# Designs tried in a protein design chat: VHH binders against Reelin domain-containing protein 1 (REELD1). Part 16

Target 1, 156 residues: Reelin domain-containing protein 1 (REELD1), of Homo sapiens (Human) (a0a1b0gv85r24to179)
Amino acid sequence: FSHGASTVACDDMQPKHIQAQPQHQDSHHITIHTHRTSYAPGDKIPVTVRSSRDFMGFLLQARRVSDHQIAGTFVLIPPHSKLMTCFQEADAVTHSDKSLKRNLSFVWKAPAQPVGDIKFLLSVVQSYFVYWARIESSVVSQQTHSSAHSDDRMEP
Key: E = the ipSAE of ESMFold2; O = the ipSAE of OpenDDE; V2 = 0.75 times the mean of E and O plus 0.25 times the DockQ between their complexes.

## First folded at step 14 (VHH)

Design t1 (framework vhh_7ocj_1; at its last look DockQ between E and O 0.01; V2 from the best seeds 0.00; counts 0 for: pae O 11.3 > 2, placed apart)
Fold by ESMFold2, look of step 14:
Structure t1 (fold): chain B 156 residues (1-156), chain A 121 residues (1-121)
Amino acid sequence: as target 1 above (156 residues)
Amino acid sequence: QVQLVESGGGLVQAGGSLRLSCAASGFTFSDSVMGWYRQAPGKQRELVAAIYSGGSTRYGDFVKGRFTISRGNAKNTVYLQMNSLSVEDTAVYYCAALEIIWGETYEYDYWGQGTQVTVSS
C-alpha cells in the first residue's frame, strides 16, 4: 500500500476531497488521551487515540495553542502508520494503509526549546467521505517555572 | 459488499467497436475514481482509462484517442467505448474503483471479475 495523507494536508489537515465537507465535531467517536496535563521541553509524552468505531485513515499533529503552528516530533508510532514531514522531520503521523483502526498509541517528543502550551489535532477518515477534521485533545501546558509550594503544618 | 460487474465483452473483428459497461454497488459511486484496466496473456495489468468524480479523465498511452471512458452517476455505471480495435487490444478488461482518501492517488481498492475482449484479424 502507499496510502496516507500528503503534505498538501499539513496546514489544514483536510483530506482534500472535492466537494467533501467534514462531519460536525460533536458526532465523532474518538478520544485523544495525552496521559499528562503538562510537559517540560524535551519531554516524551504518550498519546493514545481510542475510537468506538473503526476508521481507515488519519493525520495526527501536535500544535502550539498560541498560533496553531506544528511543534515537536513523534518518536514511537503504531503499526499501520507512518511518519511524515510537514515542516520538520517526523512532525506528523498518518496511516500507511487502509486497515481498520481503533486504538492507536504514539509517543510525542517536545522540542528542546520552549514552545508554549500544545494540543494534539487529529483528522480521521471513517469511510466514503465520512471524516472529521482537526479533533482536539485537551491542552498540555508547558511548565515555564516551578510553582510555589506551601506546606500545611500538622499540629496536635 | 462492493460489487463491480463488467459486461459488453466478446468477439469483434479488427477495426470494430465494443462498449463495455461496469455496474457498481456497495459504495458511494459518485465520489469514487473509476477505471478500466486490461491484462493480456503473459503481460502485466495496465491502465486503459480512469475517470474522476468530477469527470476528468486519464488514458493509457496505447489508447491513442480510440477509447473513451464515461460515467453515469445516476445509474452507478462506468463505460468504456472502444473503437478501431486491433488484435493488440485482445485482453481481459477489468473495472476498478478507488476510494479517495486524502489527496494522493492510491492503487485501486476494488476490482471486477473481468470481461474478455477478443479481436480477430
Scores: ipSAE 0.013, ipTM 0.254, lowest interface PAE 8.3, mean pLDDT 80
Fold by OpenDDE, look of step 14:
Structure t1 (fold): chain B 156 residues (1-156), chain A 121 residues (1-121)
Amino acid sequence: as target 1 above (156 residues)
Amino acid sequence: QVQLVESGGGLVQAGGSLRLSCAASGFTFSDSVMGWYRQAPGKQRELVAAIYSGGSTRYGDFVKGRFTISRGNAKNTVYLQMNSLSVEDTAVYYCAALEIIWGETYEYDYWGQGTQVTVSS
């Protein structure tokens, strides 16, 4: 747990070290912001996790709405996190230590091929007895037309 | 679709003032950093001003208190009030948006097309 989620958690997104029951979905204090409501294949989508309380562990994935299959990869991750391989390299993110976390930012890269609408799923471990599994973001819709995004980046 | 649209540029006499506006659409940047850059002919692009989500500001060394960056009441709008303009301030001014902050590293995600500012003697 202290070094990140196990691959055993890839499917059900549940921490395996906690004996307590997961908290009810309606009781969480976490919000997932995708900053975009739609995406095109190959797009990079910012994802922000906001919490009103500190937590120690997490597992983040993007899944297709149609069949719940994990899709895409993460290309930027915040400190105290690490990339994880569930089905393909870097298709998930988890914590790298048990430091207290609250707000986290990620960048998710869509597959080069259309995969349909997606949702981000987040599991959070607040304590040894308190966790939430599969908190959902809003749907990010697959665009029917390719949108050109500026790839020009410059550091201030 | 993400867009940054600059306005307010033009010709002004030395000692005059201009107010640039940048309207962003297609994404939310309530927690973003907004910035103004400029590029004069034959020179590198340089930071003019930046404003963080909390309201903190950063200015280029050449600004010397002459310019003020601010967020407006309109959604996703940033302004650059430029006073006491000089001929050396002539450049194309660009709006930039940083959607994600990674520690102390900043990479702006989006850029406007730029607006020309010309200061005559």
Scores: ipSAE 0.006, ipTM 0.266, lowest interface PAE 11.3, mean pLDDT 86
ESMFold2 (binder alone), look of step 14: mean pLDDT 82; pTM 0.829

Design t2 (framework vhh_7ocj_1; at its last look DockQ between E and O 0.01; V2 from the best seeds 0.00; counts 0 for: pae E 9.4 > 2, placed apart)
Fold by ESMFold2, look of step 14:
Structure t2 (fold): chain B 156 residues (1-156), chain A 121 residues (1-121)
Amino acid sequence: as target 1 above (156 residues)
Amino acid sequence: QVQLVESGGGLVQAGGSLRLSCAASGFTFSDSAMGWYRQAPGKQRELVAAIYSGGSTRYGDFVKGRFTISRGNAKNTVYLQMNSLSVEDTAVYYCAALTIIWGETYEYDYWGQGTQVTVSS
C-alpha cells in the first residue's frame, strides 16, 4: 500500500512531471482568506481557500516572509485532504484524492516561538495542463508586543 | 517528450515464460510509478502489475502469483517476468507511467505502444 503526499514538491511547490507551463498569476480564480491580519505566537488562524472554478489538486503551506521557510502546523483540514510533512509534522496540506474542490477550510497553528510575519502559499491543479504555483495570501503580521499596565479607571 | 518502449513480447507455448521490458525516457524515472496493463480483443484494458517509487507492488487478481514486476532505476527500465503462461494471457501488453501531480495517485498518464504476447496451446 502506498498512499499520501509526495515530499518532492516541498521547496518549489511545483507539480512534478506535468507537461505544461504554469499559468500566469493574474489568471487564477483563487482567493486565500486568512480571516485575520495579525497573529500572536501559538494562535490558531482559520484559512479559507475559495475558487470560482473547480480544481482537483493542491498544496498549501505557511511560510515566513523574511526567508520563505515553512512555519507552523495545520490542525484542522477539510475532507478530501491530507496532512503532509515537509520539514516538521503536519506543516503542509495536500489533496487526498482527485475529487473536484471549490471551497476548503483549514486551521493553521502558529509556532509557540516567534517566527515573524507569515503568508500562505498555495499551488493548485485545475486539470492536467492547467495549474498555478505559489499563489500568495496577504501577509499575516506577527504581533510584537503585549505590555501589562496597571490602569485605575475608578476615580471619584 | 515522454517515451515508453516495450520489448520482449512474442509467441510462447502454454506453461512457458516471457520477460517483458519497458525502457523509459523523458521524465525522472525514479520518481514515477510504473505499470503493466493488457488488453485482449474485445475486452477492457486491465491492470497486470504496478510498482511504485518506494518499491511497493500491486497485481491484478488474475495474476495469482505467476508474474513479477520489478524496476531497474539505473537503466530506467521496468520489467515483467511472466511464468506459467496460459492461452488466457494472450493480449497486447502496455507499459504505463504515472507522472505524479501531487501526492500519490493510481491513474497512469503515459502509455507505450504495446507488445503482443501470444500463448499457444
Scores: ipSAE 0.008, ipTM 0.204, lowest interface PAE 9.4, mean pLDDT 80
Fold by OpenDDE, look of step 14:
Structure t2 (fold): chain B 156 residues (1-156), chain A 121 residues (1-121)
Amino acid sequence: as target 1 above (156 residues)
Amino acid sequence: QVQLVESGGGLVQAGGSLRLSCAASGFTFSDSAMGWYRQAPGKQRELVAAIYSGGSTRYGDFVKGRFTISRGNAKNTVYLQMNSLSVEDTAVYYCAALTIIWGETYEYDYWGQGTQVTVSS
């Protein structure tokens, strides 16, 4: 737990060290913000987690809506986090220590091939007795046609 | 689909004013910076103004207090109030959305198609 989620948690996204039952889904105080409502293959999608309370641990994944398979990789993670491998390298993110966390930002990269609509799933461990499993984001829809993004990126 | 739509450009006499608007859809700017850029014929694209998620602003050196960038009441909308315009301000003006994560610029940006601003003598 102190060094991140175990790969055993990759499927059900439940922390194995927790002795208590998971909290009810409607009781969580966490919101997952996807900075995009749609995406094309290969796109990078910023994802933000906002919480009104501190938490110690987390596990974040993107999954296909059609079959619940993990998809894509993370290319940017916040401090006190680490990449992990569930099915492929860097397809999930977890905490690297037990420091208190609240708001986190990530960048997820879509697969090069179409995978359909996706959702982000988040499990959060507030304490050894308080956790939420598989909090869901809104759906990020796969675009039917590619949008032109400028490669001439400028910094304000 | 992500879209940035500029409006408010046109022809104006020197000393006049214009107000540009940029409406975005399919993307949230809660943790992003919004910006206006311009490109005159034969010149490089340059920053006009930027407003960050926290409300701080940045302006190009040529602005000299003449322009003001702001976020509107509508979600994902940014404005550029341009006063005391000169012929040197003639350019295509572009709206941009840049995502900043953890205080570091992670270059994830969208661009509008641009709107022509022409200032006559």
Scores: ipSAE 0.011, ipTM 0.301, lowest interface PAE 9.4, mean pLDDT 85
ESMFold2 (binder alone), look of step 14: mean pLDDT 81; pTM 0.822

Design t3 (framework vhh_7zox_3; at its last look DockQ between E and O 0.27; V2 from the best seeds 0.00; counts 0 for: pae E 10.9 > 2, unsure alone 64.0 < 65, grease 26.7 > 24.2)
Fold by OpenDDE, look of step 14:
Structure t3 (fold): chain B 156 residues (1-156), chain A 121 residues (1-121)
Amino acid sequence: as target 1 above (156 residues)
Amino acid sequence: DVQLVESGGGLVQPGGSLRLSCVASGFTFSDSAMGWVRQAPGKGLEWVSDIYSGGDTGYADSVKGRFAISRDNAKNTLYLQMNRLKPEDTAVYYCATEYTIWGETYEFDYAGQGTQVTVSS
């Protein structure tokens, strides 16, 4: 059985099962919780996946809303998972075995440089024949540093 | 080597029932998701049903409510109860196990000869 996603899946996030049909996106029973609605560069964001059913495989990424490019890295992953390199080291997470999974917790680290708003994308494989591709989280907005110009006008 | 041996097929009239069996060997059956696929004449392979190691099941829309998949891990056997059969169910049915998920090469692992199901009045 699979030891995780291959880099072939990095772009389209599809498991590439022969003759497998993707399930309708509206039929999934999975929710992605980001626990934060905004972030600053370098921030660590907890990400939780909740499912009402068990699944065997998954691929998780964070992508920029503006151009859909993979961004950031994962610094904490749950058991039965492994880090993956799509664009850069540890910028994706996949399963490490075929054990049944349901609820998963991750920590994602934002790039040191501003990358704009992001969303998490998750593909899930329940079985060899049943999968959902690119389930989306809510948007996590990049915080705009308001340069508080403290005009300390020393009044003479 | 993975071996899957299907049985239980036959000729039935529309509305009839059949029970398919698949005996598996060469791998840890209890830890594997199993499924049934079918191939009708002139058509491609179609997924029918699957069952997880934990017992959860899935069905193609075309067979929902009519077919029931089950497993006996002690016997390394997969079953498919087929009720209210239709002519459209006519196909060779194969037992299948998954080998790789997210791999570069995806092998649909059905090694059996299949069992013929014919629904005809």
Scores: ipSAE 0.018, ipTM 0.298, lowest interface PAE 7.6, mean pLDDT 85
Fold by ESMFold2, look of step 14:
Structure t3 (fold): chain B 156 residues (1-156), chain A 121 residues (1-121)
Amino acid sequence: as target 1 above (156 residues)
Amino acid sequence: DVQLVESGGGLVQPGGSLRLSCVASGFTFSDSAMGWVRQAPGKGLEWVSDIYSGGDTGYADSVKGRFAISRDNAKNTLYLQMNRLKPEDTAVYYCATEYTIWGETYEFDYAGQGTQVTVSS
């Protein structure tokens, strides 16, 4: 798996054509830190993936909580990763090589249109025979703009 | 078709050494990452070591410092030198080759028959 995920994995995020065994979700060593609990449309959200063990491959997406459809784009990605297009340009990130990885930092940009609450989904391949699929972050809630700003021209 | 043929196992006393070999055919060996996995009696598969096409290596913590993986691209052969063997190293050892993850790939015979390593007494 030296060259990353293909678009075949965009929907289910499962590793394909490998002899790896899926691992129980309670046994993964991954933490996904979203660094914010809420966002407004167009915001940039830092995301950090940390693991207590080395891993070789991954696929990361952001998805709407409401219908699990992919949303937003990645605008900064770490070394040894590459952008991937599942629906629109740069809406997923995968590994670019088999170098061992542990701590990966990303910046996700929310769509300009409101899309509601989102969460990040991550699949990780630790070795040729060990993987976890669809590890979830905490939910990042869409906030309302009008509570934080007074940019209405109608106000005195 | 892809074939991986393991050899070099046997019965050894604790503290002994063995060298495993895996002869590969049916794919471009020099472009592929190769690895060793093992299955102890009544247990699942455990990753042991791998070696990338560029020569970088990785080891499970349980074998680091005792085992050494190497490859000979001219002979399409993967090796595992196992030193200071312990009873917990007893397992069937399998050779493995890289599969493309989340992309198109050729299906490989992941493991041949394996080679038994038994460390006792």
Scores: ipSAE 0.000, ipTM 0.208, lowest interface PAE 10.9, mean pLDDT 79
ESMFold2 (binder alone), look of step 14: mean pLDDT 80; pTM 0.814

Design t4 (framework vhh_nb_b201; at its last look DockQ between E and O 0.23; V2 from the best seeds 0.00; counts 0 for: pae O 4.4 > 2, placed apart)
Fold by OpenDDE, look of step 14:
Structure t4 (fold): chain B 156 residues (1-156), chain A 119 residues (1-119)
Amino acid sequence: as target 1 above (156 residues)
Amino acid sequence: QVQLQESGGGLVQAGGSLRLSCAASGFTFSDSAMGWYRQAPGKEREFVATITSGGSTYYADSVKGRFTISRDNAKNTVYLQMNSLKPEDTAVYYCAADYPIWGETYDYWGQGTQVTVSS
């Protein structure tokens, strides 16, 4: 959809209008950066998407490493994007229009309760026949009581 | 001003071959993915094959190993080589050009060319 992904895409994170196979993961030109490698419940984690090419559509989620369930909510989203409700309100982000996008910044808020290690998953639509599904970030580990890492470096 | 014109359809016996062509104009062909779809009577239009601007190809399971999609950017033409044709391949075949909108329906179609495979 030009105004964002449908909720039917929440599970497999694939655009439903494209009947072709997704591009190979190794061929993508996108990187997901997490500004932290660990988090505590309730923490806000900056997430940055960088791309060497323009894209028009995207779907971003955080999922638990243990069972791949969607977790947390997004509290800051970039322009030309909107919040989605997959499992709960604002637990996903998608595009709000078909403007060209390249670099995007988000803030993800961890659940108040421990949910374990998290990965961010991103699907990107470059064109009607060209998309990548479920590009993964590095793992963001849930902190134990002893590992308060204050790495809140918001890089501009 | 996008125009797609299919050709090469016709009647063929089962096991035979056809080569479809689609002449494209009105857009930057080399930067666009191209595709083939087909619609049999009383059925929905279905994906057949796609070739990206970079040359990557994708096929429906029903035509894998039998059909080959290719493109000639110098001629602004996409092709569909259809081998080992079956009666179930009978349909109107449509050419499509890449339309970069997430979740939107396809807007750029040719008029179609009839392919009939007799048993």
Scores: ipSAE 0.028, ipTM 0.368, lowest interface PAE 4.4, mean pLDDT 87
Fold by ESMFold2, look of step 14:
Structure t4 (fold): chain B 156 residues (1-156), chain A 119 residues (1-119)
Amino acid sequence: as target 1 above (156 residues)
Amino acid sequence: QVQLQESGGGLVQAGGSLRLSCAASGFTFSDSAMGWYRQAPGKEREFVATITSGGSTYYADSVKGRFTISRDNAKNTVYLQMNSLKPEDTAVYYCAADYPIWGETYDYWGQGTQVTVSS
């Protein structure tokens, strides 16, 4: 008995026993808003999932752009959701029940070690056989240190 | 407690028909999605059909056009009408209740009824 996604979905983020095909990406009603375009290691990034239609289930991960590996942890999650461990503690979030969801707020914490640019991936189950898989956010770039040439004055 | 009891299985000739029934108790039937799954020897349980509380129906490709799922909320019963049966339809058929969000499993399952289709 489980109300959330299982760990078998960690790699492909697909519902495993649904005899249905995913909906076309152009038809989803979801926005993943990251509230920042860049981050530093150890930063906390607010993430909002907004939908124009009710949905029941989801799986959310952050992944490195370079190799698509899961990165970081979730430290604040909305009601009717639960933390999930795919590879390291709390590195994914899934639904905890069938209640209708619309706007969800999360906080993701970047690893203390540099991991490069990241993006969020979200799979959503609107109803029994209506789902979208691996909806992507915009890229959140890892900050680099300030350019040494930002000062327009020559060294004395 | 929740109970699901399948009936209507048996031995049938290829090309024949059977109607499975699943009597449900211990929950609000009219609010629940109901489904049928089957398991052939040596295989994993596979999806056959589902019907939502609102009456929308969904079928596996292998049974589409031959099988029909229906429900009777007054009798707390879900049915599977199986027509044009083939030997490959031989399996234990399971009734399932409640709505699967992620599609891994229904919350409640019956004990199953055997369907055997002779060639």
Scores: ipSAE 0.089, ipTM 0.428, lowest interface PAE 4.1, mean pLDDT 83
ESMFold2 (binder alone), look of step 14: mean pLDDT 85; pTM 0.856

Design t5 (framework vhh_8ghr_2; at its last look DockQ between E and O 0.34; V2 from the best seeds 0.00; counts 0 for: pae E 10.5 > 2, unsure alone 61.3 < 65)
Fold by OpenDDE, look of step 14:
Structure t5 (fold): chain B 156 residues (1-156), chain A 123 residues (1-123)
Amino acid sequence: as target 1 above (156 residues)
Amino acid sequence: EVQLVESGGGLVQPGGSLRLSCAASGFTFSSDSYIGWVRRAPGKGEELVARISGSGGSTSYADSVKGRFTISADISKNTAYLQMNSLRVEDTAVYYCATEYIIWGETTEMDYWGQGTLVTVSS
């Protein structure tokens, strides 16, 4: 825990201490902000986590809306965090220590290939007994390349 | 609140035996936890002497005590024990009970400590 999440948490994004009960989703004090509502393949998207309370641990992923598969990589992470490998290198972020955290900023890089709409999922451990699993951001839509074939029909 | 209460320390002659107990409250022994004994000798740093999983299924010992000390746990009593045999003068220390838990599939550092019990081995 002090060194970050284990890969065993990659799927369900839950802490493994049994004595803790997940808090109701409506009771969380966390907001995930995406500075963009849409993206193109290869784009870098800033992601901000804001909390009204301190927390010790977290696990952050981006997942496809269509099949909930982890997608993309993180290229910028805040202090007291580290990159994880769930399915591919750097496709998740977790804490690197138990320091108190509140506001965090990340940069997520979209896959080079289209993967569809995505959302960010965040699990937060506030204390030994208090955690929230899989808090969701708003959907970030994949941009449809409108091939604007500008038929510049040069009229003769 | 987690409370750990050690008992069983005292004065013993070299070659003697002691049994330490650690009664835990507010902390349940389970597969997602470990109980350890950490000792601090005068002028020396802390040494993890022995550790057991909360389920009692896994144990580990420092090389300095292997073959002499045995850690065990009674889950029903939420109590851990350290049987110390063939005690040596160098085993003289304050012995602390400590607990750690598993979060995100990883063990934490020893986060909860008792007040300690003094073990003195002297001839």
Scores: ipSAE 0.014, ipTM 0.279, lowest interface PAE 8.7, mean pLDDT 87
Fold by ESMFold2, look of step 14:
Structure t5 (fold): chain B 156 residues (1-156), chain A 123 residues (1-123)
Amino acid sequence: as target 1 above (156 residues)
Amino acid sequence: EVQLVESGGGLVQPGGSLRLSCAASGFTFSSDSYIGWVRRAPGKGEELVARISGSGGSTSYADSVKGRFTISADISKNTAYLQMNSLRVEDTAVYYCATEYIIWGETTEMDYWGQGTLVTVSS
């Protein structure tokens, strides 16, 4: 038996057999908190999902703001969840069972290569017919370094 | 109260056939649910044998039973069936009917289980 989202949902993050449209984004009960507003390649970013209502299922990914592709990996996940492979091992997290969930803590690890600004996307299934898809966190900006060449002139 | 009741098990010689039934009460099968058969053999773990949607349009089978077992559902009778043909000694198990909530494509989670019916295949 498998518990959790299938890889069919990796792109749109939607439950495939629910016969309803997702709920309006304004009605969800979810807050996605990040520890930081910026990151460098290879950083670990804590992510906390909090809900004022119980939910049964979820799918969490980090995505590049530029092209919406999945980036990075999850290195710590809460009980009643499991790692999932959409493109690269451990690049998504889903529920492992339908136990009721409220507060979930994760650690995401940025890729070693620069990928630009990222945001977290979360889909949540509250019941058979009630779900929200692709709830967004705030953007976590990639730190950049800049340097400039100085023009020097000598004077006697 | 939601209840699933299996029937149709028994003793059969190798090569024989049985048909299992799963009668549901307290809810109706629908397109947003699947009915499945899970078996537990002596000394072995659980195996999902077959699944069918409540509408009867979507089926899947374990590799070990493909071509020999057929699952069907009769929504008007609120009953699912497992036709088991060409039975082998390895099919000996307790067979459980279960229903499941459909979550994101192929992932499944069983909500209700029956008490099981014993199938013994022996010469």
Scores: ipSAE 0.005, ipTM 0.216, lowest interface PAE 10.5, mean pLDDT 78
ESMFold2 (binder alone), look of step 14: mean pLDDT 76; pTM 0.767

Design t6 (framework vhh_7qbe_3; at its last look DockQ between E and O 0.29; V2 from the best seeds 0.00; counts 0 for: pae E 11.2 > 2, grease 27.1 > 24.2)
Fold by ESMFold2, look of step 14:
Structure t6 (fold): chain B 156 residues (1-156), chain A 122 residues (1-122)
Amino acid sequence: as target 1 above (156 residues)
Amino acid sequence: QLQLVESGGGLVQAGGSLRLSCTASGRTFSMGWFRQGPGKEREFVASISWSGGSTYYADSVKGRFTISRDNAKNTLYLQMNSLKSEDTAVYYCAADLEYIIWGETYESYDYWGKGTRVTVSS
């Protein structure tokens, strides 16, 4: 019974089987808030999608900034959504029905292995005729461990 | 009420070709083909946008099957070449009218034909 994005959309995150027109990225009404600017491998990162307009469908992935490959898994997802497997179990989230949505909360888990900086990509279908693809979050930088003590006193 | 009627199924030898047709009783939005083999779940085969500009294929048929449509005749086609015994199935035509779908699953389509049987013998 479930609805949602197909695995055909995993690479380009474009809606399939619709006649909607893509919209300019600057015209969307959506914020992807990552609640952090950095992460360590294995971290669980809250992600919030906020919209000032109702929307029906979506596809959410986390991707490496370096090569745009999908990374990590989603471990908590909101009602009216479902986990999706693009390359590995639970590496994407999509809608499970056409209920109108505005605010969605997720938890993403970073891989245990270092993968570098990541960003979230979100495609949204607002109506039969209006969609945005690949809306980006701010970059979430992988923490670089460093071990240093220094005393940097300046002369008067 | 939209009606979808498939035709063109039958027996064909391995390596052969077959063309399926699906005639809709009215205008459709997106259309696609699904199939169900003996003892298997229904699976996606191919889909096409209403304009014909976007086509999508399951990996198992890519390069062998071609989906097309003629909107003046409200007809969807599936050209199946290089057929194998694994292609034996009941093939279903599917359509939506005004519903946004973003999926390869059969739950994403509102309207279905009754199916046409394709048997590929070796």
Scores: ipSAE 0.000, ipTM 0.167, lowest interface PAE 11.2, mean pLDDT 79
Fold by OpenDDE, look of step 14:
Structure t6 (fold): chain B 156 residues (1-156), chain A 122 residues (1-122)
Amino acid sequence: as target 1 above (156 residues)
Amino acid sequence: QLQLVESGGGLVQAGGSLRLSCTASGRTFSMGWFRQGPGKEREFVASISWSGGSTYYADSVKGRFTISRDNAKNTLYLQMNSLKSEDTAVYYCAADLEYIIWGETYESYDYWGKGTRVTVSS
């Protein structure tokens, strides 16, 4: 119910209320910032969602560019959110309540094995009637060499 | 008020097949099948995403049951093959109209059909 997205939404990232209509992708007011443009296996990548408007619900995933499969796990999530299991534990994040949200910060952990380039997908429910599905971040490229990267500073 | 009506239940021999249908009175997003056998608790059977791109099954029915939907007809289907006696149950169609889809648990669904009985004879 109001306690987050169902696993049935893992693939299409659609909300399940009957009155909802997807909005045009170009009309969203949300930006996903990855703070990094590349990553190595095992890296932790900060991800920030910025919105000019409040929203109630969301579903966030990382997907491989090559085959659109969900990859990695989230190791830090903001308040009023909860970890979700789509294919493996904690590989997605959704809201835990219907409180108004606007700016959110996450930390995503890359798989230990190379999975190629990734991008983050976000669905947002602004209201009972208004949502955006599968908003995309810029691509985060997999590095060809293993490099130790420190975690970028997270903004509270 | 959303209404769900199941059909297609009946008596079938073990190893046989049956196809259940659930017609919704309106457009739905999340839909699923549950069942309740004699003396058992209601259990999850299968669910399907709005687009139909994702399907989920209980381990007990994987490889035998197939869930599908026709959004144009507001209809959910459950193709049941290789039926077993333990599949005997009342099968319920479920849907939810919450603003966000959660979980594979029956608590995630607000609307339920009255059920259709499936009996598998040995």
Scores: ipSAE 0.007, ipTM 0.248, lowest interface PAE 10.2, mean pLDDT 85
ESMFold2 (binder alone), look of step 14: mean pLDDT 82; pTM 0.845

